VH-VL binders against q9h9l3. Designs and how they scored, part 302

Target 1, 176 residues: q9h9l3
Amino acid sequence: PRKMVAIDCEMVGTGPKGHVSSLARCSIVNYNGDVLYDEYILPPCHIVDYRTRWSGIRKQHMVNATPFKIARGQILKILTGKIVVGHAIHNDFKALQYFHPKSLTRDTSHIPPLNRKADCPENATMSLKHLTKKLLNRDIQVGKSGHSSVEDAQATMELYKLVEVEWEEHLARNPP

## First folded at step 17 (VH-VL)

Design ya113 (framework fv_fezakinumab)
Fold by ESMFold2-Fast, scan of step 17:
Structure ya113 (fold): chain C 176 residues (1-176), chain A 123 residues (1-123), chain B 111 residues (1-111)
Amino acid sequence: as target 1 above (176 residues)
Amino acid sequence: QVQLVQSGAEVKKPGASVKVSCKASGYTFTSYYMHWVRQAPGQGLEWVGWINPYTGFEFYAQKFRGRVTMTRDTSISTAYMELSRLRSDDTAVYYCARSGTYYYDSGPTFDPWGRGTLVTVSS
Amino acid sequence: QAVLTQPPSVSGAPGQRVTISCTGSSSDIGLGYDVHWYQQLPGTAPKLLIYENSNRPSGVPDRFSGSKSGTSASLAITGLQAEDEADYYCQSYDSSLEGWVFGGGTQLTVL
């Protein structure tokens, strides 16, 4: 039995015109929703767009943030060998510049049974906010001050638990 | 047609540095990682490291840390690998190779490869 | 030294089947990382032959196939032809080294 964790990352804009998405916060929770990791992360490049409306990142959070290379090492130690759950998790892995094994990755934005439970088309990519409201009757990502990656990671784990048995059986029959 | 065109063969003395180039065409240069892999005469493939052309972030195999530097110039879609303090056992063909940044973006496979640059280190 | 273990050589007659093994550890193949295979013809750069354990790129014949189980992977070549004489390399990712790793290579001779 492999341990399972959920991850959610916040990105800021760096590089020309702020088009590069750089890791600025990462939260990881265990199966029960307990926080294993939650740190602000300092990109090595100049931040041109904090994207605060979505990321919740402000200049003040960068003052004592962990440098990217160090944070990446810490995060990878937690993820290695575990089943990792996320929503649109490819964005998180790209920001980490990391390849997690496909067989140990669970993306709640691409689980047809989860969309079916939410009365959504099975082939649609639904937002974490919508699925959480519909299936858990909980509002996340409220207000204009940005998202909480801890809250998002916790919601993501709870959503996965709703389909865990069914989806793990499906993956055993149909490996990715 | 995706192409990786590498610079020509180099002959260097022990202690010198060499800089090999890899010019990309036929795809968006910044959407893929660029890897460097070497092969000594009659020997196997050895991964040296990679660079993300979009961000400039680079990661090197532990064996080469302190001696290798990878850079890129996005204006000419060219990646570079510089190896310093050369020894005779650095004699090898050095390949550049493209990989995706995630499994659904061509994955972590090396495709295509450049034709290679022979670097000979001799006194 | 190569991180993944391959036999240094294999041989077969035209039309026969040959299998090349690739053995890793709990930090690479055993951890769930995919295995990719490359063919290197004499005097040329390596070419992607099999990706993500068992998939073929366009242009690679059906007679090449890959599989993975536990800490090991295998490349099978059926209907051997003279033009298959080449070096074959497996590749994966190793979490302890935090990098891509290759097998030592297998020279295939078609007798």
Scores: ipSAE 0.633, ipTM 0.859, lowest interface PAE 1.8, mean pLDDT 91

Design ya114 (framework fv_fezakinumab)
Fold by ESMFold2-Fast, scan of step 17:
Structure ya114 (fold): chain C 176 residues (1-176), chain A 123 residues (1-123), chain B 111 residues (1-111)
Amino acid sequence: as target 1 above (176 residues)
Amino acid sequence: QVQLVQSGAEVKKPGASVKVSCKASGYTFTSYYMHWVRQAPGQGLEWVGWINPYTGFEFYAQKFRGRVTMTRDTSISTAYMELSRLRSDDTAVYYCARSGTYYYDSGPAFDPWGRGTLVTVSS
Amino acid sequence: QAVLTQPPSVSGAPGQRVTISCTGSSSDIGLGYDVHWYQQLPGTAPKLLIYENSNRPSGVPDRFSGSKSGTSASLAITGLQAEDEADYYCQSYDSSLEGWVFGGGTQLTVL
């Protein structure tokens, strides 16, 4: 059986007008929610917008942060060969500049049975905060000081566990 | 129409450097990765590396690390590959090729390809 | 030596079916990475023929098809035509090498 991990990344704005999302923190947890990786990451590009309200990243976190190329190597070694769970996970993979196999990727923002359990339209994209509150009765991403990528990764794994059996059976019958 | 136009053929002596250009048109240059692939005469395709034109992030195949540098100039939508300390076995056609940055629409497959630049290394 | 293994040549008569294999390992195709196929006519650049295992770009006829199983992939050409004479390359991503890898190429001859 393949190991499963959950990932959540925090991005800052780089490039023209800060519109490019560049990796600035990454958290990876195992199936039980134990932290396997959690590091602040220094983008190779000039940070224009810390997006602190959402990312929780401040200038101080960039001091002694792991350079992007080194962090990317460490992260990819953890993800390789594993089923990776995330929420809107394409944003995380784009920030990592990495193509994870589709057959090993699970996106909790695009799992119809998960929305069904939350009494939401099956094909709507629901936020992690909403699904976590509705299905786990847990408040995440509270306050104005930014999100915790560890908290988000842990919540994402717990959400996936609610539909894991039925979704893995679906994927076995309908390979991506 | 998406197009990649490469610089002309080069003849170099062993120990020299060569810099090949690839000018993109017909799409947003910074929204796609640019790869470099070479093919020695009568041989197969060999991946050299890639660059993200938006960020400037570059990654090279192990074989070429220390000898290859990839750069870009976003003002003219042009990518460059420079290979240094040339050897006779670096004689090859060097192609640039575009890929997507994720599985939407374009994905990781290489499309389109430039026509290639022949680099001959001889004394 | 190429990372992915292809037969060096394959041949068929017009109208026949030919299949070109591409064998990888547990670090590339076996790990779930997609396989892409390229056609290279003599003296030209490679052209994308099949992407992400089985998809055809616009303009590629449906007689070209791709499949993937385990550590291997296959390109099938039905209704073989003279203009199909070309070199065919498979490509995937290898996690151990952290890069894109190609097969050694297969020369197709239409008898």
Scores: ipSAE 0.732, ipTM 0.898, lowest interface PAE 1.5, mean pLDDT 92

Design ya115 (framework fv_fezakinumab)
Fold by ESMFold2-Fast, scan of step 17:
Structure ya115 (fold): chain C 176 residues (1-176), chain A 123 residues (1-123), chain B 111 residues (1-111)
Amino acid sequence: as target 1 above (176 residues)
Amino acid sequence: QVQLVQSGAEVKKPGASVKVSCKASGYTFTSYYMHWVRQAPGQGLEWVGWINPYTGFEFYAQKFRGRVTMTRDTSISTAYMELSRLRSDDTAVYYCARSGTYYYDSGPRLDPWGRGTLVTVSS
Amino acid sequence: QAVLTQPPSVSGAPGQRVTISCTGSSSDIGLGYDVHWYQQLPGTAPKLLIYENSNRPSGVPDRFSGSKSGTSASLAITGLQAEDEADYYCQSYDSSLEGWVFGGGTQLTVL
């Protein structure tokens, strides 16, 4: 009965020496990988470090970007009541300042059967790039121009679909 | 020992503002959220809002938006709640309380609580 | 108006068992958010009694227990003692309000 979506966020550095991670882009895709949301987001604080190598965010993307509080409201409206899939998803929820129920959260960095399929130790935290290459034979996060949060969200959903039946049955028997 | 020490009782006239403080000790101030919860005499607990001391992000219950402001001073590990345009029905004990920030938790608990600050609004 | 529903009062004799209910909706307890319970003795601040549905902090006797099912939670107190006389509040998180929500409180009288 619950719809499923995947999320990936990009963060920039704000605060002293750019050490605070602030939301600067969010992408959400549905079960089939279609984009439901993809917006650049303007942090409430001055951006010290765009972290462009990883985030793909540049000053040009901040022109007319959606202010954080408005974007947060839009994003939470999409996530509420849905099963949300992400990779190291705690970081995305932290950037959103949002608590999602653990029973509706799926973190592809912490699903033992997924690591098993990739011939990795079950309790290791493997990167999205590694799991995608190993299990889907696809290269993501290539180059030095930054990651695509759409690409990452799509890859995350595809990875989850590889273990969905097994993992949902496990969760039904062992509720979180 | 983790402690939250609140400022003393206040008596205010309708229309005035009040600013309550909550000084934290015994833990890393910026690693936990700080909440404010009030309780009118003989009534139940009512959540006012929270602040992230690390980022300064604050979120208020809809009832208080436009009248409440939450701030913090990390140099003295102190959180503040200011309530403006006071009405007689704002008379209450105002508590600060700590919560965790682990976003996998399904709605984190409040622990510990300060001892409360009585704010009386009367003419 | 409290978001979570509790009975306003409950009573029992020393040694008896009482149960306090806490009823939410599909946007809080029913969505999977945890329920926490607080005990407020007369003239004091609330104190955490039960967290994450059924866990006890250090120092809370095993006479206190919690459970959760569907859109509701319950606090059970066995072997009632005079010092248990207090107000009890449930608390969860509500997704639609994006905030912490409390029950209206239950006054326990030990007869």
Scores: ipSAE 0.617, ipTM 0.853, lowest interface PAE 1.7, mean pLDDT 91

Design ya116 (framework fv_fezakinumab)
Fold by ESMFold2-Fast, scan of step 17:
Structure ya116 (fold): chain C 176 residues (1-176), chain A 123 residues (1-123), chain B 111 residues (1-111)
Amino acid sequence: as target 1 above (176 residues)
Amino acid sequence: QVQLVQSGAEVKKPGASVKVSCKASGYTFTSYYMHWVRQAPGQGLEWVGWINPYTGFEFYAQKFRGRVTMTRDTSISTAYMELSRLRSDDTAVYYCARSGTYYYDSGPRFDYWGRGTLVTVSS
Amino acid sequence: QAVLTQPPSVSGAPGQRVTISCTGSSSDIGLGYDVHWYQQLPGTAPKLLIYENSNRPSGVPDRFSGSKSGTSASLAITGLQAEDEADYYCQSYDSSLEGWVFGGGTQLTVL
């Protein structure tokens, strides 16, 4: 069977008015929630908006951050050949400027059975914070000092494990 | 609608550099990756590399690293590929082609291509 | 060098069915990456014919179809017509090369 990891990335704003989302931190955890990767990443462009309320990123984190091209290589080496779980994971892959195989990608923001377990409309896009509180009785992304991508990746893996058996069976019958 | 218009044919001597342009219209230039693909006479397609016009990030096939540079000018929706230290076996038609940035947007397929620019390298 | 393997040529008579294979490895098609197909008429740029294994762009007739299994993909052309005479290329993404890869191309001759 293929190994499974969960990923969560933090982005900062670059480009005009800070509208471009550029990778600034990435965390990857294994099936049991152990950290495989967690680095601050230096965007190649000037940071206009740290988006600290959500990203948790400040100027000090950029001082020893890994340059984007190097970090991307390290991250892709970990993701290659694995089932990758994330929440709204297309944002993470776009920030990495990377195509992961669809058949090996699991997005907890687009799993109808997961929403159903949370008593939410099956086709709605629910936040990671809401699903984690409802299904795991755990508060994540607490306060105004930014999110922990490690915490988010760990929560995402635990959420996926709640529907793993039924969703893998669904995907086997209905390949993406 | 969507058009990719490339610069005209070039004739170069071995050791020279060539810069080919690709002007995009009919879509948001920064929403798609721009790829470069070449085809030597009577040969197949060979991927050279790509650039993200939004971020400026570039990635090249290993064979061309150190000789190729891809750039863009967002103010005129134009992508460029410069190949240096030309050899006779660099003689080819060079195409630009666009892809999506993720599966939901358009995916990794090359849905529109320029008509090609013939680059002839001869002594 | 081509990374994906295609037969160099295939031929058929009008109205017949032909298939063109595309064989990869565990680092591209076998890893789960999709296969796309391009048609190149003589003297023209390639045109997208099939994307994501089996989908047809608007304007491509349903006599063109694609499939993928394991490390290989196949393009099928039914009801073969004279205007189908062209070069056909498969394409995927290779994780070890971190880039797009093409097959060597197949020249289709309509007899």
Scores: ipSAE 0.769, ipTM 0.889, lowest interface PAE 1.1, mean pLDDT 92

Design ya117 (framework fv_fezakinumab)
Fold by ESMFold2-Fast, scan of step 17:
Structure ya117 (fold): chain C 176 residues (1-176), chain A 123 residues (1-123), chain B 111 residues (1-111)
Amino acid sequence: as target 1 above (176 residues)
Amino acid sequence: QVQLVQSGAEVKKPGASVKVSCKASGYTFTSYYMHWVRQAPGQGLEWVGWINPYTGFEFYAQKFRGRVTMTRDTSISTAYMELSRLRSDDTAVYYCARSGTYYYDSGPRFDHWGRGTLVTVSS
Amino acid sequence: QAVLTQPPSVSGAPGQRVTISCTGSSSDIGLGYDVHWYQQLPGTAPKLLIYENSNRPSGVPDRFSGSKSGTSASLAITGLQAEDEADYYCQSYDSSLEGWVFGGGTQLTVL
C-alpha cells in the first residue's frame, strides 16, 4: 500500500532571454488536500523573468527562499516511494531534475476516463483550469497575479479521486 | 551520426587535478544529459555523476562530492569532468555517456558512449 | 561494492542458452525503475544491448532478450556464439542514492 501525494511547481525564467524554466516554488499535498510542503525556492542562476502573471513569484519571495539543491532534497524525500499525482507532471519533474517511476506517477492531463467525464476527447491534453471547472464546478487560477501552486495541487488531487478506482484497476490490468 | 569524442590519456601525481573533455556532435547538445562513468583496471562500471547541458545543473554520486566538478560549454558542444585531489585509486578509464531527458522515463538508458580517457595516478 | 548484484561469471557452449541475473532492492528495480543492459567487449566502451527491461536497439540480434520481475532482472542469450564472449552489466536508477547504479558485471565465457 503506497501513500499518495499531489504536487505542483511554479517556475521562473533564467538563462538567455529567460527561456530556461527554473523551479521557484513547490507545493505538495496529501490525499485529503493537507499541505505537506510549500516553499519558495531560489534558483542557482540569475532570474531574468519572474513570469509573475503565471507563477505568482515576485522578487520579495526570493529573499529567504530555500536554495535549489536543499529544496530538491527535501522534496524528493517526500515523493520517494509514493504515488505522485500532478497535471502535466513532466514539467514539474523537469524543474526538479528528477525521475519518478512511471508505475507510481499519475498525470491528470493524460487520463482518458477523466477527459471522458469532462466531455472532452480522450486523447486531448486539457488544462487543469478547464477540468476543474467542468468536473468540480470550481474556478482556479483566477486573475492576473499568478497561480497558487497549493490551489493547483489540491485541485489535481480532487480530480484524480474522481477516477481513482477505475484508473488503478486499469493500471493493474495494463501495467505501464 | 552521434559521436562523443574524449580527450587523450593523462598521467598525474597524487594530489593533482585532471580535467577530461567530451565533445558531442550529431545531435542537439542541450537536449540530452551527459553522464560520467569510470572503470578501474579489471573492475566494473561506476557512475560518477551527470550534468544537464541546458540548465547547467549537475549532480554527483556521494562518493565524489567535494572532489568532482562537471561543466559544459554550449558554444562548442563540450562537457568537462574535473577530479581534484587525485589518489592512486582514481586510476581508471573515464567515459562520457548521454541519456534522454524525458521525465516520464523510469531512469533513462545511456545510449551512446565515448571511447574513454585513461587517467593514471602514480608517483 | 556494486549496488546491483550479478554473478561474476557464466559460461556455455555454442548454441546453448545462458541467463545472467541482476538483483536490486526496493529502492531501485523493486521501486519500478527500468533495467538496461550493456555489453563490453575487451578494450572497448560499453554498448547498449537491452533497454527499458526488454527492448532491443537497432542491430542487436533477437537472441538477446531481457525480463524484469520484482527486485530482479534477467538477460537471456540463446544460440550462444563465440562473438558473445564479453562482460555484461545491468543498470538501473536508485532513489536512495539519487543516481544511476550498475551491477558488478558478469564475464561470459563461450566454451
Scores: ipSAE 0.753, ipTM 0.896, lowest interface PAE 1.1, mean pLDDT 92

Design ya118 (framework fv_fezakinumab)
Fold by ESMFold2-Fast, scan of step 17:
Structure ya118 (fold): chain C 176 residues (1-176), chain A 123 residues (1-123), chain B 111 residues (1-111)
Amino acid sequence: as target 1 above (176 residues)
Amino acid sequence: QVQLVQSGAEVKKPGASVKVSCKASGYTFTSYYMHWVRQAPGQGLEWVGWINPYTGFEFYAQKFRGRVTMTRDTSISTAYMELSRLRSDDTAVYYCARSGTYYYDSGPRFDPWGRGTLVTVSS
Amino acid sequence: QAVLTQPPSVSGAPGQRVTISCTGSSDDIGLGYDVHWYQQLPGTAPKLLIYENSNRPSGVPDRFSGSKSGTSASLAITGLQAEDEADYYCQSYDSSLEGWVFGGGTQLTVL
């Protein structure tokens, strides 16, 4: 079988009124939750809004951050050929400006069995924080300092493991 | 009426540079990637690279790295491809083509295509 | 060089069925990347014919269909018509080359 990794990215606002989400940090963990990658990333565009409450990114993190083009190359090398797990993962892939194969992508915000286990409507898009609390009895994204993308990636992998057997069987019968 | 209109044919000498334009209309220019694809006479399609008009990020096929530069001007919804140090085997029709930025927004397929710009490199 | 392999030509009579193959590797089609097909009429730009393996854009007749299995894809044209005479190209994404790749093209001749 293919190796599996989980990813979580933090974005800052660039462009007019800070409406564009630009990659500013990426964390990747392996199946066991070990960190494979965790870097602050410098967007090529001027940062208008750090979105610090959610991203945890501050101006100081940008001083020695890896330039986007270099970081993208490093990240894509890790993701290529692997099953990639994320939560609302389309946001991460858009920030990376990357198309990962649909058959190798697992989005924990769109797995009906996972919502069912959490006593949530199957077709609802539930937050990572809610699913992690309900299913793993773990609080993530606590405090006022922003999110930890390492913590989020680890929680995302653990959530996927709860439905992995069932969901992989479903995907084998119903390829995306 | 999504449309891509390209600049006219160019004749260049070996060693020169050429800059082809592609003007977009009928959609939000910055919401889609712009690709460049070439086709030598009687030959197949060859992908050159792409640019994100919003961020300016560009990525090129390895064969063209060091010789191609892609840029854009968002004020006139126009993308550009410049190819330098031209050789006779760079003679081709150069097409621009649009793709989505993710699977939810038209995905990686190329649609529409410009009508092409013939670049002839001869002495 | 073409990365995806297509037969250089295929021919059929009006009303017949033809199939055009597109063979990749474990780094593109075999990795799960979708296949798109383009039709190029003589003297024109390519036009999207099939996207994401089997979907048709508005205006493409159902005589055109696509499929994908393993490292290969196929374009089928049924009820062949004179107007179908064109070059056909498959396209996917290749992870080892980090870019879009095309087949070498197949010239369809309607006899």
Scores: ipSAE 0.779, ipTM 0.903, lowest interface PAE 1.1, mean pLDDT 92

Design ya119 (framework fv_fezakinumab)
Fold by ESMFold2-Fast, scan of step 17:
Structure ya119 (fold): chain C 176 residues (1-176), chain A 123 residues (1-123), chain B 111 residues (1-111)
Amino acid sequence: as target 1 above (176 residues)
Amino acid sequence: QVQLVQSGAEVKKPGASVKVSCKASGYTFTSYYMHWVRQAPGQGLEWVGWINPYTGFEFYAQKFRGRVTMTRDTSISTAYMELSRLRSDDTAVYYCARSGTYYYDSGPRFDPWGRGTLVTVSS
Amino acid sequence: QAVLTQPPSVSGAPGQRVTISCTGSSSNIGLGYDVHWYQQLPGTAPKLLIYENSNRPSGVPDRFSGSKSGTSASLAITGLQAEDEADYYCQSYDSSLEGWVFGGGTQLTVL
């Protein structure tokens, strides 16, 4: 069996009016929720909007941040050949400028059985905070100082475990 | 209509450098990756590398690292590939080709392709 | 040497079926990366023929089809026509190389 990890990235705004999302932090946890990687990352483009309310990123975090090219190499070394779990994970992969194989990608924002367990419409994209509260009775992303990508990655792995057996069987019969 | 227009044929001596251009039109230049692929006479396709026109991030096939540089000018929607320290076996048609930045974004497939630029390296 | 293996040539008569194989490894096709196919007519740039294993772009006739299984992919051409005489290339992504890879190409000759 392939090893499984969960990822959550924090993005800051770059480009015109800060509308482009650039990687500024990445956290990766293993199946048991242990941290494998957690670093602040310096984008190659000028930061226009730290988006601190959501990202938790502040100017001080950029002082000793790992340059994007170096961080990307470290992250991809961890992800390669593994099943990667995330929430709206396409945003994370796009920020990494990386194509992870579809067959090894699990997006908890697009797993119909998970939404069904939470009494949500199967095709809706529910927030990580909402699913975690409904299914794990846990509050994450509390307050106004930004999110913890470690906490989010851990919650994402736990959510996936709730439907893992059912979803892996579905994917075996219906390859992506 | 989406189109990639490449610069004209080049003839160079061994040890020289060549810079090929690829002008994009009909789409948002910074929303897609630009790839470079070469083909030596009578040979197959060989991927050289890619650039993200938005960030300027570039990544090259190991064989070309240290000799190739990819750049872009967003004001004229043009990508460039410069190959230095040319050898006779660098003689090839060099193509630019577009890909998406993620699967929902036309994915990693190459479409469209430029018509190619013949670079001849002779002594 | 090419990372993806194709037969160097294939031939058929008009109206026949031909199949072109593309063999990869655990770092590319076997890892789950999609396979794309390109047709290159003599003296022209490659043109996208099949994408994401089995999908046809607009304008590509349905006698061209693609499939993928395990570490390999195949391009099938039915009702072979003289105009199909071309070079065909498979393409995927390789995780170990962190880049796109092509097959060595297959020259199709219509007898």
Scores: ipSAE 0.752, ipTM 0.894, lowest interface PAE 1.2, mean pLDDT 92

Design ya12 (framework fv_fezakinumab)
Fold by ESMFold2-Fast, scan of step 17:
Structure ya12 (fold): chain C 176 residues (1-176), chain A 123 residues (1-123), chain B 111 residues (1-111)
Amino acid sequence: as target 1 above (176 residues)
Amino acid sequence: QVQLVQSGAEVKKPGASVKVSCKASGYTFESYYMHWVRQAPGQGLEWVGWINPYTGFEFYAQKFRGRVTMTRDTSISTAYMELSRLRSDDTAVYYCARSGTYYYDSGPRFDPWGRGTLVTVSS
Amino acid sequence: QAVLTQPPSVSGAPGQRVTISCTGSSSDIGLGYDVHWYQQLPGTAPKLLIYENSNRPSGVPDRFSGSKSGTSASLAITGLQAEDEADYYCQSYDSSLEGWVFGGGTQLTVL
């Protein structure tokens, strides 16, 4: 019914000592968890640190990766006008260099009812891995070969669906 | 104090190019976007485009694509806007203005603004 | 043409209340983008007056307030003073244009 997508991005380190997070992969899924977008993305700056243990990105993935400016255009066309769900989503939007409307943004790291269902402090920032294990009884981000942004986006959408009715009612009464 | 200092007034002939500078001080130059906005005499504000000083990524309003180029020099915390193939209707005060990069830090609002650079295009 | 619609002028006497409207569309304010307001005194650069619909920067008197509903926003000025005489501009972001957009400006005259 409502147009809603979930996003998860992987970043690599660029800039001095690899301290800057630059977009290197983006996955977007629809409400049912079907993949709408999943591409490796070539940063415009030299990659200093692939952060492979977390990102899953290796030099081989950069061969024929979509250049940042082109990928950004494709991604924004999918996100525009939709409710976008993510976990610590401000990091993804910052990597995209994009302002998505606050009223159409859902951050599963900052939804008090979700933490309450997980038996966690309502105002704590819990990891996606922890919430997914506690509420969906699934292990994600397993092993040391890096995370799957598709898996993370799918888990994020499923987590949001657990609180969707309650949270949308809250937002209607308390606009951001 | 956060401050944006712009270059002085310019007088150009039609067909020429102009390059306006905006020197930032009092904050981390690479942590904020820099925007350019113009105002023709007696007219309203018109957004030209923006640059991310850290990455160099630039984006321009459709009207100016092909004629405007935004650059920066991080070693002197200075942003530049160059407008080419000038026409008489490009006569305007050109402002630089700072914005945040996401909502938790300063957001997309423009603050501060430079004092403006008058560019006059006349034959 | 300006993308956001403002009345070209408003006027009031000292001590009165004036409101300035800003009307957008489904691709900007109606899509959920925030509205910011700027005050421009004659011969000066614009100054941020209200940001993210209703917030005031440090140093802006509480006589100035903002609101947003649907595709429109409003700036209210109470206790009008002679020094409030200026041009006022609303601003938002438009997804179809992929850029920031301004209203045409409203000239406030204090009678």
Scores: ipSAE 0.723, ipTM 0.885, lowest interface PAE 1.4, mean pLDDT 91

